VHH binders against NAD-dependent protein deacetylase sir-2.4 (sir-2.4). Designs and how they scored, part 5

Target 1, 292 residues: NAD-dependent protein deacetylase sir-2.4 (sir-2.4), of Caenorhabditis elegans (q95q89)
Amino acid sequence: MTSVYESLLSDYPDKGVIGKPEIRDTETEIIEKLRTLYNHFVQAKQTGKPIFVLIGAGVSTGSKLPDFRGKQGVWTLQAEGKHAEGVDFQVARPGVSHKSILALHKAGYIKTIITQNVDGLDRKVGIPVEDLIEVHGNLFLEVCQSCFSEYVREEIVMSVGLCPTGRNCEGNKRTGRSCRGKLRDATLDWDTEISLNHLDRIRKAWKQTSHLLCIGTSLEIIPMGSLPLDAKSKGIKTTTINYQETAHEKIVETAIHADVKLILYSLCNALGVNVDLGDDLPDEVPIPLKIS

## First folded at step 18 (VHH; from y1 with V28F)

Design z5
Fold by ESMFold2, look of step 19:
Structure z5 (fold): chain B 292 residues (1-292), chain A 122 residues (1-122)
Amino acid sequence: as target 1 above (292 residues)
Amino acid sequence: QLQLVESGGGLVQAGGSLRLSCTASGPFYAMGWFRQGPGKEREFVAAISYSGGRTYYADSVKGRFTISRDNAKNTLYLQMNSLKSEDTAVYYCAADYIGFSDFTSPEEYDYWGKGTRVTVSS
């Protein structure tokens, strides 16, 4: 199903930097870096200025979906004439990373969550839509072009680029009359601009933040990939969690090269935040690192 | 550290042309040109998104000015043709990393250059 998404995208030659080597921090390095991140989370609670979270495909690899630019990523393998392995989007389920992010949101450390992923797992895990910005869209979503009502489908909407799907809105206008607006897909193609509404929401939330946390992303796609540059000029510190070097490795305060779920779950444990893991995880629960 | 540096201003005869450049320190999503004439408030001239898929022009410059950018060089351009004496102003480059719905509002841009002076002689 991940190959279905690839097949819907138009031709676009610049995929950013792909296939960088993975870096593995030692346990001692991870613990030191995690203490720094922990302190930002504590400060966020103390000041009432939440952590701003940007998510990439590396958050969903525990759900058995490939990333794009890692060693086994969709674009990396495409460049080698190969196909990425992964489960069907329909059967993918939120993993430890998604559940840890939800727990941090429920505990009040995170308010706005920006996801570059189109897999719908951030909604499925239970992050409230009002605090979630699916900046590149959602493969399971149709949106009315007239009233903007959202329709969550059980199967992938088989187009991208914000194109009409051929279905009509089933809702009513505020006057009580039938809306009859045309539905569109909700997923950006390569050349599709991020909606102005999403940009306004992001910018509003960005002004409120104490710290930028970039999780499982190479930071290659504009404008979201440039957030660390804006952060630096505004005195906002950035943490990245990514096996590979990101586009902004040299300017961030802390670059953690380790398993995303290990870092997030350990952070929750250190903060005393309960993570509701449920019964049906696609990945293994890590043993949390002790930082104090 | 300057984030935006304008160049290309100067003296030109009415009806002439001039090209302004603005070199940016990074890949800003929104970039635009504003100008301030003698005794006037700063006013919008033109703006462009990173891909160029969104472009905006003030009515007073439509058809005469062209905004463009070269993302490989992080450089914004303003080609100014058919210049009039009312185009005399200091021209400012403005930018934002994230963007917003109203590209014409100067209050929305977080980054500004120092300006380059354009004088159009009658």
Scores: ipSAE 0.789, ipTM 0.915, lowest interface PAE 0.7, mean pLDDT 89
Fold by OpenDDE, look of step 18:
Structure z5 (fold): chain B 292 residues (1-292), chain A 122 residues (1-122)
Amino acid sequence: as target 1 above (292 residues)
Amino acid sequence: QLQLVESGGGLVQAGGSLRLSCTASGPFYAMGWFRQGPGKEREFVAAISYSGGRTYYADSVKGRFTISRDNAKNTLYLQMNSLKSEDTAVYYCAADYIGFSDFTSPEEYDYWGKGTRVTVSS
C-alpha cells in the first residue's frame, strides 16, 4: 500500500513545493518539443555519449502508483489530511514508461539511470543494476552489511533508514564459508545520507553525458534536484517531462508538459526503437514526428 | 550566474576568533573550506554535506574550527576559534552539486570562490 511507505518515514517538514497546477501542452507544442529531444538522442548515439536519465514518481503513475507532489500526490494530499490512492507496491508492475526507458537503454541511447523511486519497478523491468542508481533506495531490497549481497524480496521490507531487518545473509565468502552477515533495509529515511558509492557512480557517469533527461520529477530534492543547475554550468542541455512546472523550469532547454508514457513511447517510435510492451498497451497512439 | 562569495576575513590576534561566510547562488550538496598560506599548497580545512550529517575536519583545525551551513540562505560558515599564526591564509569556499565520497579532495569540487584573507598576528 502506498500508505505503507509514508508510514515508515519519519516526519519531515520540508517536502518541497506541493500542489502545483498541472500544465498540458498542445499537440503542436509536444511535437516541437519532442523533435528537439529526438535530436538529442540522435546526437547521443552519433557521439557515443549517452543521455543521462533522472527518474521520479511521474514515471510510476502509469503503474497506478501516486506521485508525491502532484495534485493527487502523496504529500499534497497528506497536507490536506487525505490519502493518495493507488495500488499496493507489491502488486505494482512496470508500465509503458519503464519499458520505454529500458528499450532506450538497450538501444544504447541511455547508459546511467538515476531513480528517486523506491518502488523497485526500475529494477523489476530489467534495467541492469550496474547502470541503475537507486538514490533513495528500494523498498523490496535487503543488503548484507558484511558482503553487500543484495536480496530482492517479494514483499516490502518494513523498515527504512538502513536499519537491520533481523535476517542474515545466505551468501558465501570466498573461503566457501557462509557470510552470516546481518541484513539491512535499503531505503533512505529523511535524515539518511545518500550512499557515497552512489554519489561516486553518479559523478563518473555524469562526466560522460551528452544530455540530461529528467522524467516525472519536480526536482525538489537535493542533490538530484540540482542536476539541471550543474548541467547548465557545464553546457549540458536539459529536458524535463512532467505535468507540473519543475523547480528549474526557466533554465532548462525543453520542458515537456505531457503524459510521460506517451512522450517516451513516441520517442521510441520516432527513433525506431522497439518497446516490448508485453500485455501493456499505451493509452494513446504515438505522436508522429516528421524527421527531416 | 553561479557564484560563491566569501566574507568575514581580516586581521585578528592570536587566540582570537573569526567567522567566515560563503554565500552560494544555489543549493550545493557538498561544500567545504580550503586555505592557502604563504608559500604553501592549498589544503583542506573542513567540509559538510547538505544535511550536515557528514562533516570533515583537517587534523590541524579539529576542536578549534566548526563548519556549518544554512540551506535556507544558501550560506556556508566557518567558525574559527583559538586562531594561530599558522592559520594565516586565504580561505576558499568550494562547492559541488552532486557530491562525492572524498570531501577532503580539492579536485572533487567543481566550483570555487575567490577567497577571503585571514591574517593572524602574534
Scores: ipSAE 0.894, ipTM 0.954, lowest interface PAE 0.5, mean pLDDT 93

## First folded at step 19 (VHH)

Design j3 (from z5 with E107A)
Fold by OpenDDE, fold request of step 20:
Structure j3 (fold): chain B 292 residues (1-292), chain A 122 residues (1-122)
Amino acid sequence: as target 1 above (292 residues)
Amino acid sequence: QLQLVESGGGLVQAGGSLRLSCTASGPFYAMGWFRQGPGKEREFVAAISYSGGRTYYADSVKGRFTISRDNAKNTLYLQMNSLKSEDTAVYYCAADYIGFSDFTSPAEYDYWGKGTRVTVSS
């Protein structure tokens, strides 16, 4: 059910600013902004300092999952007494956006990817786990509390807040004996703190970045929502891709208000990066914009 | 434009209380207090995460000091009770937008205030 995630979460009064109007740039504006972003990617490759990527729910809308704070977002519609539409998390598939991000990662432009999504699509598309930080967790993941082995499940783990699931670890200790540790879910509730390990990984990657790219996120949730402020302070330029205005519009170098998949796919094409789309896409492939 | 501004320091008698404030220019995930006494190195006092779910205290101030924050005001507080002469120091507010595992390490904090002086007299 599309509402499984929201049903697992505790009630929380402060869900950030919801229902902001959508802004859409003209094609001419998009092309100009995309040129700026293109140059950052070229520079990243030249300097060896990769692009730092933050992902939000807007990346998964192409996968037919609703976002949270958009016009048709889960929280937005909930406030109106409505329900967001979408597919079941269990049947959701990576779309053009996910595959484009993967392609850019493989090409060496992107190193670390932070996702605020719990849909597991970033992992499913094939982003290496060593470079993927699921900062809000993963609905399909169980973690052993003893040996920290991870188990990706086919079905949603029906708990959040890092609670025991009742299952045991099947891993082996160095001695050859079974771990038999207790498994927990891997998804944060509203009152659950971000993993300290994740924070350290983020900081490490952040020190080596050339550019901040925020994709499909409203930037409303702390700490990730404050990255543009930190970037500005450190002389790192920021690009946002979203239909809605963020709180950081005045401080970012480029705010692209367009379809995430269009921008990412166009960027890949401009850079000569091949995107392996496969034969199982949940969304339509856009016609890439020509920037030169 | 980014700044941390401490206030609330002053002269207080031993056994007295003082409340420090740090006003930040934005929402920092990690915030903390450090202090530097005369002839001493800067030392950790207390730290707090954004939601307050994580709090840390130096052993020397446990039970006497309380760290808290008001995120709506982007303000950090340090309630200091049962003050001792050993608490005399310049108190610094520290902050970081992202956070880290070691809240007690000054090297982890990217942003610092100018400090406010606390003097405890016997």
Scores: ipSAE 0.905, ipTM 0.955, lowest interface PAE 0.5, mean pLDDT 94
Fold by ESMFold2, last read:
Structure j3 (fold): chain B 292 residues (1-292), chain A 122 residues (1-122)
Amino acid sequence: as target 1 above (292 residues)
Amino acid sequence: QLQLVESGGGLVQAGGSLRLSCTASGPFYAMGWFRQGPGKEREFVAAISYSGGRTYYADSVKGRFTISRDNAKNTLYLQMNSLKSEDTAVYYCAADYIGFSDFTSPAEYDYWGKGTRVTVSS
């Protein structure tokens, strides 16, 4: 069903660089880089300036959703005439990575979380919507075009591009009459601009940050993919966690090429942050790396 | 080091045309042109989003000026036609990586070029 989302998008010829080789840092390299990231998290708590987090499809591969540009990604395999392996969006569940991000948020290290993903897993894991900016939308949402009430569905909404779905709002106007607003999908197409409200919220959070953390993204989609350039100009350091080189490999302070869930879970362990894993994991819990 | 570099300014007769360029060091989401005439405050001219889906013009230039961008070259353009003496100004390229709701406010833009001078003779 991941390919269903891709099939809803209009054709867009520039999918960025696909199929780059995966890089695997040695354990020694990972531990050194994780110490640097750990220090930024400690500083964020001390200064009251939270970590600014941007996540992409690589956060959800532990939930058995393929990424797009990796060696087994949807677009990479399509270019080879193949189909990506994975589960349906409807049955995907939050994994160790999502639960680790939630734990870091609950502990006060992260405030605003920006996701490029439309899989709904950041809401499902329990990140408060007030602290979550789904910049490309959410396949499980309908929104009233008149009153902007959100309707969370059990099944994916089968359109993108902020189009009417054919359902009506169930709410009431202040006059007591039914709202009767038309519901729309909540997911951007390639030619759909990020909402001005989202841009203002992102900019407000960005001005208050101490560190940019980019998780599971190649940083190729504008504007979010250009944040490391803005960070460098403003003296804000960046960490990336991604198997492949990102578009900004040469300018970031720390590029960690390792499994996202290993890094995030190890970071939580090092910070003394308990991760509530629950009973219903789609992936294995990693053995955390030890830093000092 | 310099993130935005304007070019294409010069001396032109009223009624003439001029094309300004701004070469950017990276893919800015919001880009715009502002100008400052002699003895005047800096004023908005035109702005454009990365896709071009959001395009804005000051009333004084609508129909005469066209903003565009070539994202493959990281270059912003301003085609200025039917120039008037009141268009005489230093023209500044402005940009931002994230964007905002008010593209017409100079306070919203974090990146600025040094400007290029346009003189329209009567």
Scores: ipSAE 0.793, ipTM 0.917, lowest interface PAE 0.7, mean pLDDT 89
Fold by ESMFold2, look of step 19:
Structure j3 (fold): chain B 292 residues (1-292), chain A 122 residues (1-122)
Amino acid sequence: as target 1 above (292 residues)
Amino acid sequence: QLQLVESGGGLVQAGGSLRLSCTASGPFYAMGWFRQGPGKEREFVAAISYSGGRTYYADSVKGRFTISRDNAKNTLYLQMNSLKSEDTAVYYCAADYIGFSDFTSPAEYDYWGKGTRVTVSS
């Protein structure tokens, strides 16, 4: 399924750096770095300036979806003449990481969540649409080109690039006449520009942040991958959580090289934030690290 | 730390051409050119998105000026042809890492160069 999504994308010039070695911090290093991140969360609550969260494919590996640039990622294995293993997008379910992010949102530590992922799991876990920016789109979504009504599908929409899908809008807007609009996919191709509405929403949220938290992303895709550069210039500190070195390793305050779900769940535990795990987990609940 | 550095300004006769460059310290999503002529207020000239899928021109330069960028070099260009004396100004490079809906508004750009002077004689 992941390979199906890859096959829908046009030929593209720059995949960024792929196949970097995984780095694994020692437990002592993780605890020190997690304390720094914890302090930013406490400060965000005290100042009323929420944490700005950017997520990438590494958040969904616990949902058994491969990332792209990791050791077992789609592009890394493709360059080695292999194919990635994982589940179909249709059967993927939110994991501990998604549920931890939702819990931090409900507790008021984060407000706007920007996802580069197209897997629909941030919406499925229950993050309210008004606080979620699916900046590269959503494979399960069709949108009416005339009235902009959204249609959430059970199966992936088999096109990208905001192209007509061949289906018609079922809405009756305005005068009681059928909308008659054509539906399009909602997922960007490589050369498809991010919507101006998304850019405006992102910029407004960015102006109000106290800290940038980048989770499971190599920071290779513009404009979101450049946020650490803007943060540095503006005195906003950045934390990354990623097994591999990111594009901005040398300029961020804290680069955590560990399992995303371990870090997020441990952070929730340290903050006293309850994570509603429910019955339908695709991954194991980690034993949280204690940071005092 | 200087983020944007313009170059390529100079003296040119009316009808001539110049190419301005702006070297950026990083991959800005939105980049543009603004200018301020003698006795005039700063005005929009042209802007471009990272991919080039969005380009914008002031009516006064449309058809004569071409904005482009080379993302491998983090460099923005303005090719200015059929220059007129009214094009005489200090030209400023402007940029933003995220972008916005109004590329023509100077208030949206967080990063600015110090400018390069263009003088069109005759």
Scores: ipSAE 0.795, ipTM 0.917, lowest interface PAE 0.6, mean pLDDT 89
Fold by ESMFold2, last read:
Structure j3 (fold): chain B 292 residues (1-292), chain A 122 residues (1-122)
Amino acid sequence: as target 1 above (292 residues)
Amino acid sequence: QLQLVESGGGLVQAGGSLRLSCTASGPFYAMGWFRQGPGKEREFVAAISYSGGRTYYADSVKGRFTISRDNAKNTLYLQMNSLKSEDTAVYYCAADYIGFSDFTSPAEYDYWGKGTRVTVSS
């Protein structure tokens, strides 16, 4: 219910375009666009060139976390003198969208997953860390400044900007050698650059990609928001899934304006990919669309 | 359509100053300047990240050249002061949408301008 993350950020006046109207594709439009996306997934599997996935806040609205620029987004409502509805990051759990993404990863369609979210839900759902790039960080992480060992906390780390937390490293997790380095938070502030290691990992994965899939993001944050521009120049097709128009609406192959969890779950169903929904699900399971 | 267009080159006396511009078609994360002098290979000059939080200079230009960018105009600048005859070259704007750890390597940049000539006379 509280925007603890927003309260930790430095004041930043340029939040980009907020509050754009939602677009709702008709069911016929959704099925047609989903068939195009389905074909990219089939081709990715057959050629061994995986789908490159970029995730934004829209994948976590089913976990009852608000997005930022949507109709009920944190920044949109702030501009109207209101507060966003939802739960705290502390209690949020992975939803149908996260579980669907994990299922597609386990089935070999997706390899590298880039998330702009700091909610930690991509780790919590079970995406392996070696295939996950949390470009803006993770509110539940501390990292040793000396040996870079990661410490996943049960509680939100109450700072941003890669600042010392006051705790010390408990030893190098990779080598087993002693280390008493200072721990820092792992979440970027507005003026904090994405790590060079993250950029190198993204570039490496990007070169191996057959298709760019952008999920629940307005594509306004640089550099990740510019991926569709690079894709277009390199002949890589892009699909977006977002209720609102993105910054790159005119250049992507397919812009799907529908509920993220409906699209992802329907895609899994069409591909014959079982989604392990488990217990503790915060949202309702959609009835999948048939695209046969 | 050209992605990067340089301007501002010309003839200048040694010790003088010149400002280069590069207009980009979109918001590139990494942007930089490279140059190629007569009979020489292309070399790194300066580079800058989108926010400006990462800025790099070749040793030969440190203290004399300043790289900057105006993201509202998608424009990269190179202010060149205390020019020397060895600064004579074609100056190329380079860019990349994603970025990388080695801003000094021309192989990392996927987008290039056609260049603007700078001639420093004795």
Scores: ipSAE 0.784, ipTM 0.905, lowest interface PAE 0.7, mean pLDDT 89

